# Designs tried in a protein design chat: VH-VL binders against o94451r108to261. Part 2

Target 1, 154 residues: o94451r108to261
Amino acid sequence: YSRPFAPVVHSRIRFRKSPFYDILEQFNAPFVVPACVGTRNTISFSFHVTPPALSKLLNDPKQYRVYLFSTPSETIGFGNCLMEFPTPQMELRINNQVAHANYRRLKGKPGTTNPADITDLVSKYAGPPGNNVVIYYMNSTKSYSVVVCFVKVY

## First folded at step 1 (VH-VL)

Design D7 (framework fv_duvortuxizumab)
Fold by ESMFold2-Fast, scan of step 1:
Structure D7 (fold): chain C 154 residues (1-154), chain A 124 residues (1-124), chain B 106 residues (1-106)
Amino acid sequence: as target 1 above (154 residues)
Amino acid sequence: QVTLRESGPALVKPTQTLTLTCTFSGFSLSTSGVGVGWIRQPPGKALEWLAHIYWDDDKRYNPALKSRLTISKDTSKNQVFLTMTNMDPVDTATYYCARDSYEYSSGWYYFDYWGQGTTVTVSS
Amino acid sequence: ENVLTQSPATLSVTPGEKATITCRASQSVSYMHWYQQKPGQAPRLLIYDASNRATGVPSRFSGSGSGTDHTLTISSLEAEDAATYYCQQYSNWPYTFGQGTKLEIK
């Protein structure tokens, strides 16, 4: 048995602080969503919810959630990254189920764009193969980096 | 290098409150994914987890002792505190603090570095 | 709580032999941690997440198992390995430890 869940150091993205949640853990290395102008594209990757995070989700579901974050790739080396999706013309699927989220950037009020709450779509089964993420999109003028994070909500 | 060290009274009378301090270096409780736990060991007996606190001030207590335990931290001083009320001779033990490592490199909680322990004797 | 039962309680082994310590959980544990404690010392992490060796731990130590049955193996035992060994689970709150296995050198 290969150990796909073996500990790996992931490059982490530091997002702008939110009063509504704290990011506790990042489950994957930033996954690049390439720029896509004039055509559609599809990207996919997988992630695993760690056993301690899964335990917290099951024991205290009112306080803990799994969120999908996105930010322009050009900014990931810096702190205070803005939560924004690649394009409003996208569809996010987790384990072949559509995630319902608002993918529009809100102008004039920075920091009001929410990450996608995918908690109810992630597998609560502890075994492999983990969780599959698929993003269908078009008309993204620049590349974005996507991470799935374990969060505590307030 | 990561180091932790416990401090507190060596002798406590029955019914009194025990307060222990864990002082550490080589890491910060401002770092996401890191916490500090308290574990005790009565003479010649097994290890018993008591409580832990995470960087985000999330606190967890052993249900068997929850009503007696309070854990807190001072992030700026690199200190974690444990308070245990209504001490009894059966609480005589060596008390350890340990780093509860939930770093991105592991992703799973484990106690990777331990203090040397402080012995607390409860007697009149 | 998830009760961890270690066997044997005491193990006497000659240097160069293989020592096997088992930890049985009352509830399924995906990942087990193992600690070594020498007399008068704090515990030291040996194995985390079932089979990963901690920093500085010799290759003769290995962990295996899943579900309710987990094992710590010390191949080619050395005199310095005399200690009490503890398993620990974190799959279920609260964190629990086994009662310990004392390894003695003959």
Scores: ipSAE 0.000, ipTM 0.479, lowest interface PAE 17.2, mean pLDDT 82

Design D8 (framework fv_duvortuxizumab)
Fold by ESMFold2-Fast, scan of step 1:
Structure D8 (fold): chain C 154 residues (1-154), chain A 125 residues (1-125), chain B 106 residues (1-106)
Amino acid sequence: as target 1 above (154 residues)
Amino acid sequence: QVTLRESGPALVKPTQTLTLTCTFSGFSLSTSGVGVGWIRQPPGKALEWLAHIYWDDDKRYNPALKSRLTISKDTSKNQVFLTMTNMDPVDTATYYCAHEGYYDSSGYYYGMDVWGQGTTVTVSS
Amino acid sequence: ENVLTQSPATLSVTPGEKATITCRASQSVSYMHWYQQKPGQAPRLLIYDASNRATGVPSRFSGSGSGTDHTLTISSLEAEDAATYYCQQYSNWPYTFGQGTKLEIK
């Protein structure tokens, strides 16, 4: 026997540990959301949910979720990255459906924002073409890196 | 290179508990998306999936075998264990463990791509 | 459970001919895999996700199908292809295998 292809390995962002969830898998390489001052911008990328993760989502949807994380790009080489969206002036779409999440910092402090829960917008079928992510935004003073992760919630 | 090897008793008496060990190399169960499954095959019959354990310690069992199965892992030793209670002569089979593989950048799933050679378990008095 | 029914149960063909094995699922399947098992050996992955050939598998093996109907085709049968072939679905828990198709060479 031989393996069909080498395993897919993504550079992982190490976020600050949360008591409310554990990050089990990162589905994509960090995608850069460029700084955008005084104008609007749109970025898009795709990700695939592994069949084992998809099976867990379908059978245990209260225990497993799919979250979209964001953090300043300048910090991704270090551990303890803060969950922070590029700007409160953004719209996130998954497979052309709007994700309703709070993109503002809690109590005005960096790193107090929750990731976006996109579980209900993710395709129930793994494999091609995958899931499409589109972010519309304006007034981001620095670049951010975005990843979609499989999480276990507590 | 991924390799798996099953080990356990060749003979089990009816009503006893069977414990099988799968020892592997070339991958780690600390790696996201990875799992190890157990499959059996009675002499001259079809393959039957028994249980899977994943990197996050999630466990899945064939409901046809009800609560007789327990799967566990020791990630530091690269081992997965399967325990099956109340053995019966009809449980005589070759038992395999298999690596459940990663997916490529196109989202394809490899499934159980590498299997151990199997260990034969005979249940008789 | 998603029951997989393979047809035919046994197939006897002449070397150089084409062999076709069908797997019918009771529920729609997105991830259908095919395995080859020779006597005394562990199963070997041939096809994953309906139509993709595993590494080292000869080009004469091909898979096709979607939904409930899937097919494994072996073009230009060789003597070494005598084996039992199994389909397996990964779309639904519990994972299930077909009952197997025994391919014999006359």
Scores: ipSAE 0.007, ipTM 0.570, lowest interface PAE 9.8, mean pLDDT 83

Design D9 (framework fv_duvortuxizumab)
Fold by ESMFold2-Fast, scan of step 1:
Structure D9 (fold): chain C 154 residues (1-154), chain A 121 residues (1-121), chain B 106 residues (1-106)
Amino acid sequence: as target 1 above (154 residues)
Amino acid sequence: QVTLRESGPALVKPTQTLTLTCTFSGFSLSTSGVGVGWIRQPPGKALEWLAHIYWDDDKRYNPALKSRLTISKDTSKNQVFLTMTNMDPVDTATYYCARLYDYVWGSFDYWGQGTTVTVSS
Amino acid sequence: ENVLTQSPATLSVTPGEKATITCRASQSVSYMHWYQQKPGQAPRLLIYDASNRATGVPSRFSGSGSGTDHTLTISSLEAEDAATYYCFQGSEYPYTFGQGTKLEIK
């Protein structure tokens, strides 16, 4: 037997729950950051902040944020994905501005790495062209999947 | 104390639909990161994962059996249900429900005692 | 689709000896788990994330490995350790168990 065909607009990654934020919306389909050993690589993609999310960011900027999440692609198929960046040797740029975050993995304690807070770098205007994401990296031994999410912080 | 217990019919005829209930205590499926799954084991054979459901109603099914399986929950009653259609003698097995834990990727940390289902005419 | 193959299928050991059970995955596994199942009982979590002992599990149980090859080691075997041991991966769907290793105490 088979299941009916249906196109998927956005597949959702389910990250381990944090006491510090709730994920309210995922703005893009997971974008693969491929493994890269011994050389530098660059990936880029775009996303749009939805009008309802934009309204909340403008009216309640202390409660709502835009975070960039990453998790090993091999784990994307189950519901407790851990926040982990591809490599500490990376640079994240949003709309050509450097995003500052801790890209190091905490060994022995999965899921304690924070997502990158990119709220101040995203466009707060409605409509196109949206937001450009660029990741420069080297020495990632496996592939990772990246999503940009709208979150409520506590 | 975390406990889970399976219930359902001990005997099922070929072609019938099986419905199993998992009732649990010591945790809530309203808690973020928690799930409950179903695993079966035919007599003398290996364990086989069937399906699971998470706190936010995310459902995953073993693709070998997906067309026959439905998993659902009643969070207020601390219950998870598994429905399996078109039962066949090869589906004779002990069926377990077990808790999925947020900090351990894809791991079942507490199990029910199991309920034995025999498919026979 | 990730097939877990355990070796050996069965082993017989004397109390006080050491037993090693190997699990080989057809694809790399980020987190391998081990379960113990005694006859007529539900499985019990022994080791999670390759090398961490679950609550209440004796120190004689240890796990090691990464990628496609993982091992469960039981040192100073006791009569109560007679059971079938399963490796399990939840790194990708479908979740899969190994075929099991039956450990008998002489």
Scores: ipSAE 0.005, ipTM 0.511, lowest interface PAE 14.8, mean pLDDT 84

Design F0 (framework fv_fezakinumab)
Fold by ESMFold2-Fast, scan of step 1:
Structure F0 (fold): chain C 154 residues (1-154), chain A 121 residues (1-121), chain B 111 residues (1-111)
Amino acid sequence: as target 1 above (154 residues)
Amino acid sequence: QVQLVQSGAEVKKPGASVKVSCKASGYTFTGYYMHWVRQAPGQGLEWVGWINPNSGGTFYAQKFRGRVTMTRDTSISTAYMELSRLRSDDTAVYYCARDYYDSSGYYFDYWGRGTLVTVSS
Amino acid sequence: QAVLTQPPSVSGAPGQRVTISCTGSSSNIGAGYDVHWYQQLPGTAPKLLIYGNSNRPSGVPDRFSGSKSGTSASLAITGLQAEDEADYYCQSYDSSLSGYVFGGGTQLTVL
């Protein structure tokens, strides 16, 4: 399920700048979480942490983190994407461990949603196909694109 | 002592494939990433890609995607790089190099002596 | 084209100091990725000279030093000796390419 209004090929999603972090690297091509109304759905994909990012994570874990970002698929071509999860009715698992994050949009404050911090769930030596991401969800009225990024936090 | 021993020189025709080997010894093979770097005669160094010998995971530079395949055999501590649909501009010395990770970042601490691949047209 | 920019050549007399620059961009050195340096003697494989911006492996004399600032890095060689004649390459990582990148190399001539 790809949306025809978004450019088909974008190797990197450009999110709105945050004063709390800089996105240094995107580990995967945007993965589509399709719209899902009236039923439950599950998506799964994998990613590898690059050797330079892994070095920074091991040696400076207070400054460097791995975050999972989400944005409406319809916006990924515009270069000022807002961090927004598909639905508050979701569960994110990394390597079969639950990621605890706030998936709700903050009322009256668009763009204030934080990405999910998955750093402590990432495996250094993940076997093929790499670190496994699973999203269980329901009641998403539109499609979203999800990426895992290496970030520097402030 | 860490050693990376590469296979001998190859001469290939355009359109052929070449498979270069790199046999590691003196360390735990699965504990370090293995990179492939090439150098055309009289030219600079160009990164081709890496393989994680533990997971079998690979990542290739954009220029080589669709033409390069990296594999390993953990039973003999050997990494392989296969390059297909060879062109004359693929003529180069191909190096394997170990990726050491510590507090200083990722870098290539030990290099093989290189394998010259000549593509004649 | 090389992603990182180095001067193609540099020269000095025995005992003198030379500096080799390595210029990157916001997606590599400017993004905070470390810079590493390799020495390649004629007819040999590259050898690690400096890692993590400024660290020396065992066996590399303290005449070789590295530094990094902003989007650039430098390799300094003091007390030049004839055996320092070689090609020198900087290397980092580029987040936009998700790959390792090298400088074009600098040929050092000791006169």
Scores: ipSAE 0.015, ipTM 0.614, lowest interface PAE 6.9, mean pLDDT 85

Design F1 (framework fv_fezakinumab)
Fold by ESMFold2-Fast, scan of step 1:
Structure F1 (fold): chain C 154 residues (1-154), chain A 120 residues (1-120), chain B 111 residues (1-111)
Amino acid sequence: as target 1 above (154 residues)
Amino acid sequence: QVQLVQSGAEVKKPGASVKVSCKASGYTFTDYYMHWVRQAPGQGLEWVGWINPYSGDTFYAQKFRGRVTMTRDTSISTAYMELSRLRSDDTAVYYCARDYDFWSGYFDYWGRGTLVTVSS
Amino acid sequence: QAVLTQPPSVSGAPGQRVTISCTGSSSNIGAGYDVHWYQQLPGTAPKLLIYGNSNRPSGVPDRFSGSKSGTSASLAITGLQAEDEADYYCQSYDSSLSGYVFGGGTQLTVL
C-alpha cells in the first residue's frame, strides 16, 4: 500500500486585511527578491493555479481574481504584513506579457499599495512547470518576498 | 505577416536522433509560446510539447518525456525539437505551431511540417 | 487512442448541413476548457477554423459554426461545398494530462 498524499501547503504570508478582497489561497512558497543596489537584476519562478481555483476563475471571473503580493522579507514572520513592491523601477511579466500595475508607494498611507492584478495574464492551460513569473528590477535596498494568491473581490 | 519556416525532410535509422528547426518571423518571437505537434501517415494529430521562448521553459507530453528536448535561439528567432532513440513509429510530419496568447489555448499559425522518416 | 472522440467519417451532398461531434470528459471539455477546430486539406498543414467554442478567424465563412454543451462540442457546416472536403479535428486541454488533446479526426466527403 502507499501513504496518501498530503495537501501541498505553502508557508503563508499573513497580509493586512483589505476591505476590497479576501485572500482564499496562496499558490507558491514565498519567493525572495534579493536586494539589488547599483545593478539590474532578474528573478523568475513558476506557480500553478489549483483545479478548484481554476474552475472558479473560468466560471466566475468577475468575482475571483489572481493577485501578486509583495512585502519586505524582514516582516513575514510577524504577520499583518504590508503590501509593498521592492522598487518603482521594476517590470513584472506573467507568461511573457507585461503586467501593468502601480509599483510606487502611497505616502501617508502605509500598506495601501494595491497588489498587481495578473488575472488576465494567467494561463488556464499552464501545465508544469506552470505560469511563469519574471521580475526585472533595480535599486531595491532590502529583500522582498513575493507570493501569488487567489482572491475573492468585492 | 506571421511565418513559421521549418527545416527539410529527414531520413533516419532506428536508434538515431533528429533535430527539426522552426524559424519565426513577422512577430515578436519571445511573446508567444511555441508548440510541436506530429502526425503519422494517415493518422491524427498528436501534441508533443511546448517551449516558452522567453524563459526557455519547456513541458512535454508524457509519451515523449526522456526522448524529446525543445530549445530555442532568440538571436535568430528559431525553435528546435530534438527527438532521440528513434523508432519506426516516430515516422511522422512534425509541425511547429504558435500559441495565440497562452491563455486561449489554440494554435493560430502552423509551419508547413517536416517529414521525418525512420526506416532501416 | 485519441482522448476526444469524433466520428471517423461524415458525408453529405452539396448544399446540405452536416454536424461533427467531439466528445470529451470531466477533465477536459467538462472542466470548462474551450474547444477549437482545425481544417486540414490533403497534403497541407492544419488551419484554424473555429476558436473559443464558437468564434471564427477572419476569412472563415459563416456557414461554419461551433457550439459546446456539457462534455461535448459540435462543428456545424451548412451549405456544403466541394472545397469543404477535408479532415476536421477538435482540440481542447486536459487537466489530468496537463496537456493539449486532439480528437481522432473526421474525414468529410462531399458527394
Scores: ipSAE 0.025, ipTM 0.659, lowest interface PAE 7.9, mean pLDDT 87

Design F10 (framework fv_fezakinumab)
Fold by ESMFold2-Fast, scan of step 1:
Structure F10 (fold): chain C 154 residues (1-154), chain A 121 residues (1-121), chain B 111 residues (1-111)
Amino acid sequence: as target 1 above (154 residues)
Amino acid sequence: QVQLVQSGAEVKKPGASVKVSCKASGYTFTDYYMHWVRQAPGQGLEWVGWINPYSGDTFYAQKFRGRVTMTRDTSISTAYMELSRLRSDDTAVYYCARDSSGYYDWYFDLWGRGTLVTVSS
Amino acid sequence: QAVLTQPPSVSGAPGQRVTISCTGSSSNIGAGYDVHWYQQLPGTAPKLLIYGNSNRPSGVPDRFSGSKSGTSASLAITGLQAEDEADYYCQSYDSSLSGYVFGGGTQLTVL
């Protein structure tokens, strides 16, 4: 049996434009990080870096990066979504390695949080099993949607 | 019908530019990367580069950097490859080909019929 | 010059088996990248024949099979038919070139 011929279609989240990067491609359908108040929770999912993106990452990893984005789930149907993590009390792991990023939002300035740069943690080889994402978190008053994107940085 | 339809044959003089078009139909144009591959008469296949129709981002083989430009028009599902400063050894059939997206490493699952570009004085 | 090495020609009689080799290096096939195969009939565009080392697209007969080991891959064609007379190309990705690479092509003649 050969795999069916079909386009890979993911519903795309339209984030507010940044002067520091352009989002070129979204690798996964938005993954819901459910609300979790007063207790700990863990979610996991996987994604594959597309072959063309891997080519650019291998050739120029300083100009092209893989970023993990998050935004409140309630807003993903609208354009101009704000970059915001579920909680500053979180740990992100890519392929069982900790991603070091600032998960805090500036008070009174939503959307000023940077996405997590996971470029150095992703597999540089295409094909299965892909890349595993695990988020450990405590305290999130609402649900968030997470996507992994290929970006060009300036 | 899933198809890539290319523009007709071109005859150019050395030093000129040529722009080949590739119109996609039967699938979502922005969901797949588009590649350009050429083949000189009686010779093998040579990869030129790719464009992401969603973002407009491109990547070119080192041999063609500075001479090739790839663009697309999402309103008519059409990709373009422009090759400048043509030389006689650019005489080739130029194919557009769709990249697989997802599970396996890069391959070309759908090809246009090719556009013959002849460069002669 | 092609990055992947194929024999320039192979031949066989109807009903026989032929194999076409594709030899790479540590930066492509040896690095674990998949090998794909294309068939090009005279005067036509290449057509995907095998993808991901050993998978057949819908419509490709099971007489065609692919395999990969170390730095090399092979295309096997059993039960040769006159319609199989074509050029065959292997293709992979090369990490040192950051690009797609093809074999030089093999012309199959059915005697």
Scores: ipSAE 0.006, ipTM 0.519, lowest interface PAE 14.7, mean pLDDT 84

Design F2 (framework fv_fezakinumab)
Fold by ESMFold2-Fast, scan of step 1:
Structure F2 (fold): chain C 154 residues (1-154), chain A 119 residues (1-119), chain B 111 residues (1-111)
Amino acid sequence: as target 1 above (154 residues)
Amino acid sequence: QVQLVQSGAEVKKPGASVKVSCKASGYTFTDYYMHWVRQAPGQGLEWVGWINPYSGDTFYAQKFRGRVTMTRDTSISTAYMELSRLRSDDTAVYYCAREGYYDYGMDVWGRGTLVTVSS
Amino acid sequence: QAVLTQPPSVSGAPGQRVTISCTGSSSNIGAGYDVHWYQQLPGTAPKLLIYGNSNRPSGVPDRFSGSKSGTSASLAITGLQAEDEADYYCQSYDSSLSGYVFGGGTQLTVL
């Protein structure tokens, strides 16, 4: 027995192991943020938090968090994906609220950024149908894949 | 095999209450939200509300607040919807539907329970 | 009536293409919420046909496709067949209502 609507192409992204958190669940199929040179672009998608995950987030939000991850799309077939956002000067909104995270990376050291902690922006009252994600960006020379994950932090 | 099996048709008088059941099988009942959706004869689909089977938390459409109550019994994997103070315009087929993973789509539906409200 | 607007009916002959529109507003589709589509055959419960704007569940033929742009979504059916005759509903979430919303439904007639 499998999940009813998992498509053949749907896959989980396997990020590099962190000593600071464990990824327990991926809430969405990887969403492509296409390359965009010379113009502004906006992408949007939604994600659904499962009932047990939502309950844990409401009752123990310091131990369980919701993180948004990004990695170059070219690498998602590998088992050791690096955390990297499309541009250092992007804007991320969750449910029309700005997510204040550090999208900058150390020059020459991809994968040194942390995922965006969006836990406090996730709808905890309105409903499990989920949360809209909007990314505003420009000047991305390659495509990225974005996923929202349920994590346990240490 | 995933199934949602609903209770049988009901005929009620105006002012009465009705309680519809939805028994889940073939999956972990507490891992998916359960929605209730109704459809009046010859009309479209109308969302009533949802229940989180893990916690028991509920959320109802504004139109039904004060008249609808959703509950569940995890020991028998069954969800319930009770609608009180019935009116003739509550006559409808009431569906339970499971909310799918990774999106807000309702991927598995019960066959529906016809509730007829007449004097 | 319905929060999402669909044409009440659409028709086509076998082999043709038909498109069903779903028009929302800034508080639902325009806010970035996904659109799902359901097929309802006479006397049956709705069946999920398209989820997350454009994805097909296992078992749904490639003839069905979905798209979303701005405040609207569309369901396209190519190679129309007699068994496609049914009611089709779009569904999304509305932030101002804090609830799920359905379109009014479109009855597809195969001539």
Scores: ipSAE 0.050, ipTM 0.677, lowest interface PAE 6.0, mean pLDDT 85

Design F3 (framework fv_fezakinumab)
Fold by ESMFold2-Fast, scan of step 1:
Structure F3 (fold): chain C 154 residues (1-154), chain A 121 residues (1-121), chain B 111 residues (1-111)
Amino acid sequence: as target 1 above (154 residues)
Amino acid sequence: QVQLVQSGAEVKKPGASVKVSCKASGYTFTDYYMHWVRQAPGQGLEWVGWINPYSGDTFYAQKFRGRVTMTRDTSISTAYMELSRLRSDDTAVYYCARGEYSSGWYEFDYWGRGTLVTVSS
Amino acid sequence: QAVLTQPPSVSGAPGQRVTISCTGSSSNIGAGYDVHWYQQLPGTAPKLLIYGNSNRPSGVPDRFSGSKSGTSASLAITGLQAEDEADYYCQSYDSSLSGWVFGGGTQLTVL
C-alpha cells in the first residue's frame, strides 16, 4: 500500500550561516508575505513543532529555541539567504500574543537583522492544534518568505 | 517506489561494535526522518532513535545514549546505525523506518526488511 | 517491558469482528499524541496499518479501523480473513521518555 501523497519536509530556505545559532529543522513551507504599498495587509499560517523538538525545548530551554525567519522571496531558491523582515511597520503575533523583536532594517546593512525569538509564545503541549502565526504590516515594496525554525543557540 | 535496503546479518562477540546500513531509494532522502527500531527474538518493538538526513541531527532513546551513533551519507542516500559495547541482550533484528513529521502524524510509513544482529560468545 | 499495554493475544473466527486495545498514560496517548498501528506478518517487517488514530494508508481495506479516547486507543478488524493472522502493535510518542513507544504486541489467531 502507499500512504497519501504529501511532501514531508518543506522546501528549505538556506540562510546565511550565523555564529550564534544553527538551524536544525524548518517547521513550515515558506509562506509568502505579499508586497503591500499604501494599505494595511494581514497574513496568517500555522505550524506544528515536532514531538522531538518539543522534548528538547522542555528539557534544554537554554540550548534550543524557536525562531521566525524572513527573507526576500526572490532569493529563496538560492543559498546564503539574508535575514530581513518585510518592513519595520509590522506586528507579529504567535497564538494571539505579540512577539517583540527588532523589525528595523539597518541602512546599508541588509541581512544583519536577527530572527524573531518566539520560543516563549509557542505551545509547549503535544499534538493539534498547531501554532497560529499572524503578521500585520504595511509598506512592503517586495514579497518576503517566512519560515519558523528550530535552532540550537551558542 | 519507496525501498529501504539494509545490510546483511552480523554475528558479534560481547564488547564489539556493529554498524548497520540502510540505503533509501524512490524518494528524496533528505525529506524524511530515518528511525531505527529493534526487535529481540520473540519480543516486541523498541525505538532506538532518529536522524534528520538533511541536517545530520540525531536524537536517541535514553537507554542507548553513549552506545549508539547514527549518521548518514546524502551522496548515496544511506543511513547508518552503529551500536557499541555489545551485550547478549542486544541480540535483535534492527529495522530502519522512514518517519513523517511535517503533517503532524509522525508515523513510520516504510520499513526496511531488518538486519539480524546476534551477540554471543 | 512495553510502555503501552496491549492484550498478548486475541482470536476470532473467519468473518467475525475483533478489537485490540492499547492503553497508555498521561505522558503519551493521554497527552494528545497520535496513535499509529502496525501489522507484522510472521517473518516480515512491520507494515503501517493505521496512522493518526484513524486514517488508513492507500491499499489498506476498510475492515481495519482505529479510534482513540482519553488514554487509550483501539484497532477494530471486521470480516476476519485468514490473512489477518499476524502481530499487531500500537505506537505513540511519550513526552516523559522523549521518544516513540510501542505496545507489547497482540498476536491475532484466526481459526
Scores: ipSAE 0.008, ipTM 0.574, lowest interface PAE 8.3, mean pLDDT 85

Design F4 (framework fv_fezakinumab)
Fold by ESMFold2-Fast, scan of step 1:
Structure F4 (fold): chain C 154 residues (1-154), chain A 119 residues (1-119), chain B 111 residues (1-111)
Amino acid sequence: as target 1 above (154 residues)
Amino acid sequence: QVQLVQSGAEVKKPGASVKVSCKASGYTFTSYDMHWVRQAPGQGLEWVGWMNPDSGYTFYAQKFRGRVTMTRDTSISTAYMELSRLRSDDTAVYYCARDLDYYYGMDVWGRGTLVTVSS
Amino acid sequence: QAVLTQPPSVSGAPGQRVTISCTGSSSNIGAGYDVHWYQQLPGTAPKLLIYGNSNRPSGVPDRFSGSKSGTSASLAITGLQAEDEADYYCQSYDSSLSGYVFGGGTQLTVL
């Protein structure tokens, strides 16, 4: 008998609990955004919204959203990860459209950075080739890990 | 090594309920959705539904809505499928299978649980 | 429930080539959803043989290959071995049913 191949494991990042949303599903394995200084860098990856998640988005888009999360890569093994983008000066594109999100934290209030709400940029078709994510950035002193999640908002 | 270990064979009377278990090992249980697929004797594969073990969200094939319930216990990495109001045509081997993320497929399968419904 | 159409049986001699077809519709394969193939040896659980139309898991010989065109997919097996005698199932996703769908299965006999 032939045995199955080694599994492709999607490590789940455990973010610090928010009173504003619950993370219900993570659509991709953490994608590393490498440290970069002095020059621009670009990373890209894809993700698929699962059919049940897409059904919920289409039926109740005010209650269910798709958020892009980022956290320092050094912390992803420990849990209680902070939502933090690589740099305030970045551009996020989903399916070639610019995501208009605030990539900076509020001064004097640690942990107030919100994930990027990309719901309106996500394909309404739950099939290949999926959704393309592109991040343009510079002046990140450390590496970050990025995931796209299905969330329920409050 | 990734393994899905299912509960033993069950014999039930028509109208009864059956609850099949699927214990996961060798990977992070909450990181992969779990499918349930059945196969009647001499017949093909039929998808029953799936569960996200992290969120508890379930989605069932239309044919089984109202009769099937999928649950899990994350403390013991075990998924469950309960099928109620059993009929003779529910006689089948019931498989749990781990979701092949991104692809809308299944990668690792349990060995199956034979459920026989007879009078 | 066989939503995808496969021939019920196919046969070949050792060393020969066989092809198993999987025919869908505009709501599944024709909508761009990937096709996966499973091998089921007698008395065993299905095993993933091909995923994402043409990818082989580790441990699957290169004698097995998959392809997809339009509303259909095919599994090709070259250099047939006695050990290949099994049932083969294609699987995709159907947007109109919002569900995972299987072919009816093809029994491969190696004569």
Scores: ipSAE 0.007, ipTM 0.511, lowest interface PAE 12.2, mean pLDDT 84

